# Designs tried in a protein design chat: VHH binders against Citrate synthase (ctsA). Part 35

Target 1, 373 residues: Citrate synthase (ctsA), of Heyndrickxia coagulans (Weizmannia coagulans) (p27660)
Amino acid sequence: MVNTNQFIPGLEGVIASETKISFLDTVNSEIVIKGYDLLALSKTKGYLDIVHLLLEGTIPNEAEKQHLEETLKQEYDVPDEIIQVLSLLPKTAHPMDALRTGVSVLASFDTELLNREHSTNLKRAYQLLGKIPNIVANSYHILHSEEPVQPLQDLSYSANFLYMITGKKPTELEEKIFDRSLVLYSEHELPNSTFTARVIASTLSDLYGALTGAVASLKGHLHGGANEAVMEMLQDAQTVEGFKHLLHDKLSKKEKIMGFGHRVYMKKMDPRAAMMKEALKELSAVNGDDLLLQMCEAGEQIMREEKGLFPNLDYYAAPVYWKLGIPIPLYTPIFFSSRTVGLCAHVMEQHENNRIFRPRVLYTGARNLRVED
Key: E = the ipSAE of ESMFold2; O = the ipSAE of OpenDDE; V2 = 0.75 times the mean of E and O plus 0.25 times the DockQ between their complexes.

## First folded at step 12 (VHH; framework vhh_7b2m_4)

Design g05 (from g01 with V101R T104E; at its last look DockQ between E and O 0.65; V2 from the best seeds 0.00; counts 0 for: pae E 12.5 > 2)
Fold by ESMFold2, look of step 12:
Structure g05 (fold): chain B 373 residues (1-373), chain A 120 residues (1-120)
Amino acid sequence: as target 1 above (373 residues)
Amino acid sequence: EVQLVESGGGLVQAGGSLRLSCAASGFTFSRNAVGWYRQAPGKQRVVVASITSGGYTYYSDSVKGRFTISRDNAKNTVYLQMNSLKPEDTAVYYCATRSGRWGEYSFDVWGQGTQVTVSS
């Protein structure tokens, strides 16, 4: 049959891709990652286990995990030219803008950009996984006129990432908590940024270009930044009573309150949020200050009682990142860094079974106008 | 003006128990978190256990299941019950709290310490 025009705003409900990578199972209340329940993985596995699963197809044994860690360590450093380019940015730039620029520049150092073979894209994925944490952490330092913090060979992947951000070697507890946050953010089916990456990849453009587009998408107000917004609310409120007042005021104005609700865990607390709440309790006890925990518990109660809404991952991840010493502007860049592995997996899948995205429009403009004289 | 005084240390055989006490003056425990730390000879001071003003407890992995922190707000005292003691628990044990000053995020007021020695 001839092309039938059907307009579906925002592509809502359109199944645009086949994938073996992940699935939001609303029936069974699971986030499925390569066949596994993400929550089950997050209880016993670290971020490098997820990296191997998404890129190599299996949860690694000990030797494979050690090899992966060694491979990533070789990729931690960035070309000096990236530092130089980032240094030219206005100091008012947001770290997401710096990240976008840095990922784009990395393409210039790849002498095989036209090669989309699986093995070459896999190598690029490991390069991106190694270098993006450096770009994220050190763009912040550059924008604040501080010296970059270099990675250390004796730190794990997640410890190095946190170390580069804060300038302090993390404790075992801090490393474990941060690593878990990276697991929990690692992959989430087909959000706008992942779709953007697949759209770019569908033209047979390169992995760096796809990720550059994904950064731009994630910066968008309607996509990224919920974890930043949660922490900004907590800072504005400063006290338990202040936060209660802030939430009631937003509810009276029918404003969207970031940190609540999830497509999969609609009828209960997001179990990822529960894991981060436990982390917040641990960090609060160690640093001797449970004010943020008390504020968050009060907010959880208000939203449940007033709206029947429950915390999502961002609600509790935000104060955890605060307790880890992470600057708020880096919350979204860290989210992207965690998602890098999922994005790479999606781009590789798109390249290996590709069909270009080529939609049409519903034309609603004028027709048949004539030029006078 | 905040003062913390530890007591209850001593020599004990492996497998035994001790109860440490931390008494505070110029500080009301019901408003502030209190932690126990220990320092073995030549080692860094490390956290053992802590309890928040809201009653949430934290235990290091090395003592989970063996040690119990508790507070008695009426006596303005925090306790550390140490069971199943091992030689590696030998250290000076310190009680610590926050001064409560704006911008303080960690324990910054410390007691003088009490020695715990666990013999094989």
Scores: ipSAE 0.000, ipTM 0.337, lowest interface PAE 12.5, mean pLDDT 88
Fold by OpenDDE, look of step 12:
Structure g05 (fold): chain B 373 residues (1-373), chain A 120 residues (1-120)
Amino acid sequence: as target 1 above (373 residues)
Amino acid sequence: EVQLVESGGGLVQAGGSLRLSCAASGFTFSRNAVGWYRQAPGKQRVVVASITSGGYTYYSDSVKGRFTISRDNAKNTVYLQMNSLKPEDTAVYYCATRSGRWGEYSFDVWGQGTQVTVSS
């Protein structure tokens, strides 16, 4: 019987929600999504398959997948007001802040904002899945005084997303790898951003509010910022030997090395990291540039030997995104974009079976203070 | 001057096998990635397989499981073992190596090519 009167810092190990969406099986090293292993799915299925599974409850057939893609294509455009608002931001703003603002503004355009019926929320989810990639990509362009990029209807969902970021049509391999990354980031049980979304949703607040809160959560360097930090380390080091030196230096100073360890997996390897490592190998082999791969492998070895830590998804996602031509500040926004489907699923489930979150505190502050006249 | 010289091409029946070789000179072979491209009539040149200096390999989906790329650094040679050949594999096959800066490398040096023809 969980003693409800005990303070559990960070809610570590506490069961906070009942869900049919996802489960991290650390014993069997599985990421369960609606009864399937996400890692197994990632080998043969794409992001839209995961979208359909999480929102519709089934893996789509080809006709269903096509219909889904067509539906999303109709939602790519964002109101002009979004572009205007983003244009008002200082050029020094981080794209995560721009994304937070963009998602927030979308709520004001929903004429049925107070309707939380399943069908209405489902429609919103598809709208968000269509628009968020646009907001992510064009936030960056706007902040760098570039013209916004218009979506291409003849590309796949993932190809268009990558196109909007880089301004170039991706190769088949680039598309495939990028899509795989979206699959891997799509859902992960109850991380801080998902929990935040559910907490907000538990007040029967709208889906946009929940996602806005999730963006704020994911921005934190202890949550979504690791991929950016990893790429910065790699860029600073420039060589394999440089990276070794950098890591040893940081370790000597007892600094945290981003891209390693996970609160759920503890001293086990994140199985998603292995998948992304393979993607890095493929990209490295295509153009013959394997420097980043060599650096990452050296780092992995050092961290294993010195600290017994293993790479997480962000460690290998960072160099993959670099090779795809993605700017570093967009790594976390892309992570959010991918996670949108999972967040929507959780919020919808919360709305359908709602209990407001209301925890208590261990009070350690002052008592009986009075204002002296 | 960087030189890549392909050999081993020819006519083969469907289901047959060929082994292509590429002899490299004019650069440090062991420190550079090498690859195989192919160009069919009327089509664009596309990557078939590549191998980095570290031995990491890539295969296009169309040849995966049938083709194997390998390298012998002592001989400055890269190989492409092609098994279970299909008529759609008919093309000029080119050996390639890379140039570029950190993070921006690409295959941009090519051999003369060798013709591979697979008959039905």
Scores: ipSAE 0.040, ipTM 0.449, lowest interface PAE 3.4, mean pLDDT 92
ESMFold2 (binder alone), look of step 12: mean pLDDT 81; pTM 0.823

Design g06 (from g01 with A33S G103A; at its last look DockQ between E and O 0.00; V2 from the best seeds 0.00; counts 0 for: pae E 27.3 > 2, off the site)
Fold by OpenDDE, look of step 12:
Structure g06 (fold): chain B 373 residues (1-373), chain A 120 residues (1-120)
Amino acid sequence: as target 1 above (373 residues)
Amino acid sequence: EVQLVESGGGLVQAGGSLRLSCAASGFTFSRNSVGWYRQAPGKQRVVVASITSGGYTYYSDSVKGRFTISRDNAKNTVYLQMNSLKPEDTAVYYCATRSGVWATYSFDVWGQGTQVTVSS
C-alpha cells in the first residue's frame, strides 16, 4: 500500500486523476487519445477529426466533419465587449495575458453559466473552439494598434485561424502544416495546465474559469513558454556556428536550454518533435531556405552529445511557426488554442465524475508564536 | 549573373517518362536550394518539387510518387525525373533558385522554361 502521507515533490509519478481521455505510453512511445495513437492519427487526420474524437468519442465521417466545421464557423464572432476590453490593455501586454482576460470575459455572456450538463458543456466547448482563435489573433492586432481581422467563412478552420493571424490566405501546404501542429498540441494527458483546469473544475466552477486558470498555468516558461524562448535563441544566433557557440556558452554556465527534455519522456525523444521536424523540412524546401533547419539540427546534435537530451515539440514548432509568418508572442497562445479541446474534455469528464481536489502539506514553518502585549 | 537553363522537355504519351535537367551558373550551386515550377495555360505558376542545399526535398501532392528531384553538385545541375505522366502535367516547366538568406525568403530567380506536353 502506497503511503499517502509521503511528500512527493511536484507530484512526480503520482496518479492524480482517472481518465478515459488520454495516456502517455512512454514504453511504446505512444500518445493515446481515446484509444488511438495521436502520432498515427496526425499522418492522415486533421484537427477537426481530433476535436470530434475528444468531444464526441468517435472519428467523424465526412458528413460529420462538415457539420462540425459549419457549427464552428457560426461561433467565430466574439462580443464587441471583448474587443473593447482588449483595447484597454497596455500595448506592452503579452498576448497570453490578453488571452487570459478574453477567456475570462466570455463567461459573463453565458446565460447558462451554472448549467454543467453534458449537452450544455459540449455546446460551450464548441463556442470556445470557435471564439478562442479570434481572441488569439485579434489580441495581437489590437495590442499593435492594428485593425482587427474578421474571420473568413470560406476557409477551413485552420486556414481561417492562420489567416486571422497573418492577414493573408495561406497556401495549401501552410494550411496543412499549421493544422498538423494543432493536432500535435491538442492533448497530452495531465500537464500542469490540464491539472489546473481539473482542480478548478473540481469545485464545480464553470468551464471558463477552468480555462482561465489553464491559460495562467501555460504562460509559465517551464510549460508553454519554451517555443518562444527557442525562437529567440535562434534569432540571437543568426547562423549555424552562432547557434553552436550560443549553446556551448549556455551549457558552460549551467543554464537551461529551452526546447529540450520533458518531464514525462525524460531522456527519450518527444515523438511529436519528429513530426514537426518533418514539417520544417517541407517548408524549408518550398521556400528554398534551410538555415533554421540546419541550426536546429546542429543544436539537436550538441544537446544529444553534451547532455543526452532530445528535442521536445516546442523546439521544432518554433521555427515552423516562424516560417508560417506567425509572430513569436503568439506561439504560446496558439498552443493554448489547440489544447482547448483537450481541456474541455477533461473539465467535462471532471464535472461528470467529480471529487474536489484537497491536498495537505508538509509544514516546515514556525509554531507556537504569540502576539506580545 | 545567375543563370538557369532548362532542357529535356518535349512531347510524350500518357504513361510515359521524361527527365528534365537544369544547368546552373553564376552562383555557388552546392550552397543553394533549387526547385522546379510549372505553369499550365491560363493557370498560375506553381511549385512542383524542390531540394535544399542540405538535400531536403518537397513534392506537390499532384506529383508525389511519380516525380523525383535530384541534384549533382559537381555538375551544377538539378534534375526532375517524371514518370507516369498525365495530360494534366502539360505545362512549361521552370527551374528556380532563391536570392534570400533567411526563413522568410522564397524562390525568386527563374530559367526560361521548357515545354512538356503529354498527349492522351
Scores: ipSAE 0.007, ipTM 0.267, lowest interface PAE 11.2, mean pLDDT 91
Fold by ESMFold2, look of step 12:
Structure g06 (fold): chain B 373 residues (1-373), chain A 120 residues (1-120)
Amino acid sequence: as target 1 above (373 residues)
Amino acid sequence: EVQLVESGGGLVQAGGSLRLSCAASGFTFSRNSVGWYRQAPGKQRVVVASITSGGYTYYSDSVKGRFTISRDNAKNTVYLQMNSLKPEDTAVYYCATRSGVWATYSFDVWGQGTQVTVSS
């Protein structure tokens, strides 16, 4: 058959990469991570198990998990220079812009930046996994003229992350719920930010540059921030009746409503959303306030009845993060922090079996204009 | 120091003609491209025509076939012959050049302008 270079806007449906990392299995209704169903992993495994699986290729045994945790603890602190750079940003800076800046500056501290061997990139991945939670949490504090919160050596990875955000040691329940959210956000095939990271990596640019581009991509209004948008709607609505009114108004105007629909789970509630709904019930019971739960259940019913749409992960993760004390501006940065392991895995895979991305254009402009000799 | 002085503007009826002149001092045009620009009320300056040191000419689509740019390097002057004038040609006309050879391709030396008004 004749091979023609067909124009495919947005690359919709184009298979752009080979990967052993993940895919969205629409036939079997699974999000597959290194051969496992993500939902099955999330029931019994924590975020560090996912980190080991994605970066080392296996679910860790207890000794391997202990070693990984010790490795990450050595990487929690950021150079003071990062804090100083972030302190120079206008206090009106968007949190994702602060994150992008912090990730970009980390490259300046890497004395082996030109070395892209597997072992060196793996070391960088662990540095990024350790430092990004600190950058996320403490850039927020800096932008709000608050003292940075330093990590504690006796807290787990996820407990430390939440602690740095809130300034309070989490309860066992809060830690479990937050850790599970990081598992559920950790990897998702080839979203625009992961594709951007692979495009940058394909030039043999460095891991920090690839992640810097991924942050920029994720900030785009068509990509990231769905969980933030959900919580903003809930907060603006204030009450169950307010939220019903808000949703009916958006439906009458044919506006997109964030928090509903998923490529894999189009005809049912996203099982990840169901897990976060249970988490919301638990948190609501502990603090005796179920308003957000009632609002979300009403919205779920309206969207099912009016549009045949179902909650995705972001719909229930947003009120869970609110109940955990997480400021809304950090929802997208936390998503990025969770996704860091998947991004690192993708960049490393790209570097180790690389072909540069070289797209063409369909030229539709003027031709044959003349210039001076 | 480079100075550009436009002349030849005025009031003319639709279908008429005018010839604009741009005289330079402080350098010679023989090394530089020179352009004519116009600015209608409430609009940005836009290119009308330009001519290179080697004599290659460019015209915007709105004036092709009606306007002719030329240069006389001995007199250090660039001309814009404007024929078949229309009311939409009403504007202040400026000549411009580059002050030297640099990485940018923007014109950076401008005359004071001459008014052209086309009535109908």
Scores: ipSAE 0.000, ipTM 0.080, lowest interface PAE 27.3, mean pLDDT 87
ESMFold2 (binder alone), look of step 12: mean pLDDT 82; pTM 0.829

Design g07 (from g01 with S99P; at its last look DockQ between E and O 0.67; V2 from the best seeds 0.00; counts 0 for: pae E 13.0 > 2)
Fold by ESMFold2, look of step 12:
Structure g07 (fold): chain B 373 residues (1-373), chain A 120 residues (1-120)
Amino acid sequence: as target 1 above (373 residues)
Amino acid sequence: EVQLVESGGGLVQAGGSLRLSCAASGFTFSRNAVGWYRQAPGKQRVVVASITSGGYTYYSDSVKGRFTISRDNAKNTVYLQMNSLKPEDTAVYYCATRPGVWGTYSFDVWGQGTQVTVSS
């Protein structure tokens, strides 16, 4: 039996949930998604395959995938009221703040909000998957006083998402790379944001509220934004020698350096990072500029030699997103958009076999004070 | 002045081979990626193959296994070996680079182009 009055700061190591969705297998160095190795899935499957796997339980056949794509196409548009609400935000708002607001407002348009039946939650999940990319892309445009970019019927899910962000139809290579990044970000066991979503769901609150909490959690400095931080370092450095200097300076000051280390892939480069490194090589070759690649390779060497640390997914995803034309403030919102399917799966699993999270405290305050007349 | 000059184009029978060359001058060739693009009549210019300064290569699906890009940094030249040519490969072939500029956007220095015509 676990001693329930033991104080475990931050819940480190506490097994808080049972799940059939995903598992970080540190023994076998594998990220398991519904029984599959995520790396194996990412080599041959696209984001919509992962969506079907996580929400419907199986990798789709051709007919199921076509049906899913058509279902999502019908959900791309957001109510005009969402655009109006986002337009009221101060122009200084970060896109994650706009995303949180947009997801929260969607709840107000759901006439069955208190219905937690599987079929109703599944419909909500598909609505969120369709609408969140629009909110992510167009909140950025609204905050920058630009016209929203509307989705197109002829683009795939991932191509349309990237199109809404950049205003330019992606090439086949750009679409493939972006789609793969969504696969790689889609699910990751029980990070703080997923746990937050399950905590909210455990009260039998709604899916939108759970995702709103997840956005809030993901914006926290200690949780999300590692890919943004990586790209900011690269921009600050400007050159290979500049980046080497920047990293050595941070190491001398014992500062944390984002983009390195992973719980599962401790002894070598995160294989997901390796996939994004190959994508960066491809994009660099096509666009004729391999400066970011050279900088990242130099940083990889320094961190290996100085700290024994290896790149994680964010280290190489950041320059890939830069090469795709994605503004840095959208890196975390895109991560959330990809994670939406995993979050929805977790909330649905929690609702369907629920026990409320009800932790205790270690009380360290005063006791037995007397109230005088 | 940055300059790219293509050569080696011509008329060839289907199934034949050609080797295109792109001679570069006016920039540090060994530190820049170079690409081959083609433009068929009435079509947009599309990438065929490219190679980074580190030697990483990209090939479009339509040419994989038939075309090979290579570079000779001593001669400031990039090559495109084109084997098993098909009539669909008929196009003007351009080499391109982005010399001496730190950034994230597409190739912006282009050669004049060389015509490749594959007869059936």
Scores: ipSAE 0.000, ipTM 0.286, lowest interface PAE 13.0, mean pLDDT 88
Fold by OpenDDE, look of step 12:
Structure g07 (fold): chain B 373 residues (1-373), chain A 120 residues (1-120)
Amino acid sequence: as target 1 above (373 residues)
Amino acid sequence: EVQLVESGGGLVQAGGSLRLSCAASGFTFSRNAVGWYRQAPGKQRVVVASITSGGYTYYSDSVKGRFTISRDNAKNTVYLQMNSLKPEDTAVYYCATRPGVWGTYSFDVWGQGTQVTVSS
């Protein structure tokens, strides 16, 4: 019998939830999503395929995929009040904070907020998948005193998302690579943001509340902020030699290098990183600019040799997003947008088979204190 | 002055092969990316394949598995091996390179082009 009274810092290795959604097989280096390897799927399937798999339980055929895309297109618009609220934010606000606020405000417009039936939550999930890209993109524009961009109905889901960010229609390759990144970020078992969402959901709170909490979790630099940090390091270094120097300097000071290591993979490579590295190679080849690739490869080698650490998804996602013309502050919001489908799946599953999370503590504080008269 | 000179084009039957060459001068070839573009009659110029200074390659979906781009830095030459040619591959093929700023690079220097015609 496992002694349940043992304190396990960070809940490391603790099984916290039973799920049919996803599993990280660290032995075989697989990311299992509804019985499929996400890495294998990412080679031939797009983000909407993953959406259908996670929410409907099956890989869609062409007709189903088209119907799904049409459904989502109908949900691109957000209430004007969202734009108004975002316009009230200080211009110095981070887009993650804007996203948190935007997602929170959406709850007030749901006329069936208290309905947690599967069909209602499913509809709600599609609404969120349609609206969150808009909130992500336009939060940035608003905070920079730019006119909000309207969604384009003639583009694919991923192409429209990227368009709304950059103001330009993407090339076929850009669309493909961006979509692949969404696939790779879509689901990852029970990271902090997903656990947070399930914890909130376990009170039978609504899906918007759960996602709002997840945004707050993902904002932390130990969770979603790594991609932003990586790109900042690359910008500071500017050259391959500069990056080598920067890394050695940080290592000498025993500073953590963002973009390397993973809580689950430990000393193994994040298999998603390799796929994003290939995307970086493709983009570099198109325009002939491979400086970021060279820098990243040099960094990868140094970290392997000096620390035995490997890049995670964020390490190579950062320069890819840079080459796609995406502003650095939107890296994490895009991560959240992609993860929306996984979060919704987890919340729905929690609502359908619910037990409230209520852990205890190892108390190390004072006792028997009294107020003096 | 940067100069790119294409050669190797011509008439070939469907299913045949051609090898294009591009001789480069006027810049440090080994430190720059090079690529192949093509323009069919009445259509826009589009990228076919490219190769970075580090040897990383890109292929358009239409030519993937059939075309191979390679470079010889000692000869300042880039090649495009075209196999299993189709009538839809008929176009003027252009060699391209670029100077640029980090994060904003794009091909903008072109050769005169070489005609490739694939007959059915």
Scores: ipSAE 0.000, ipTM 0.236, lowest interface PAE 11.5, mean pLDDT 91
ESMFold2 (binder alone), look of step 12: mean pLDDT 82; pTM 0.827

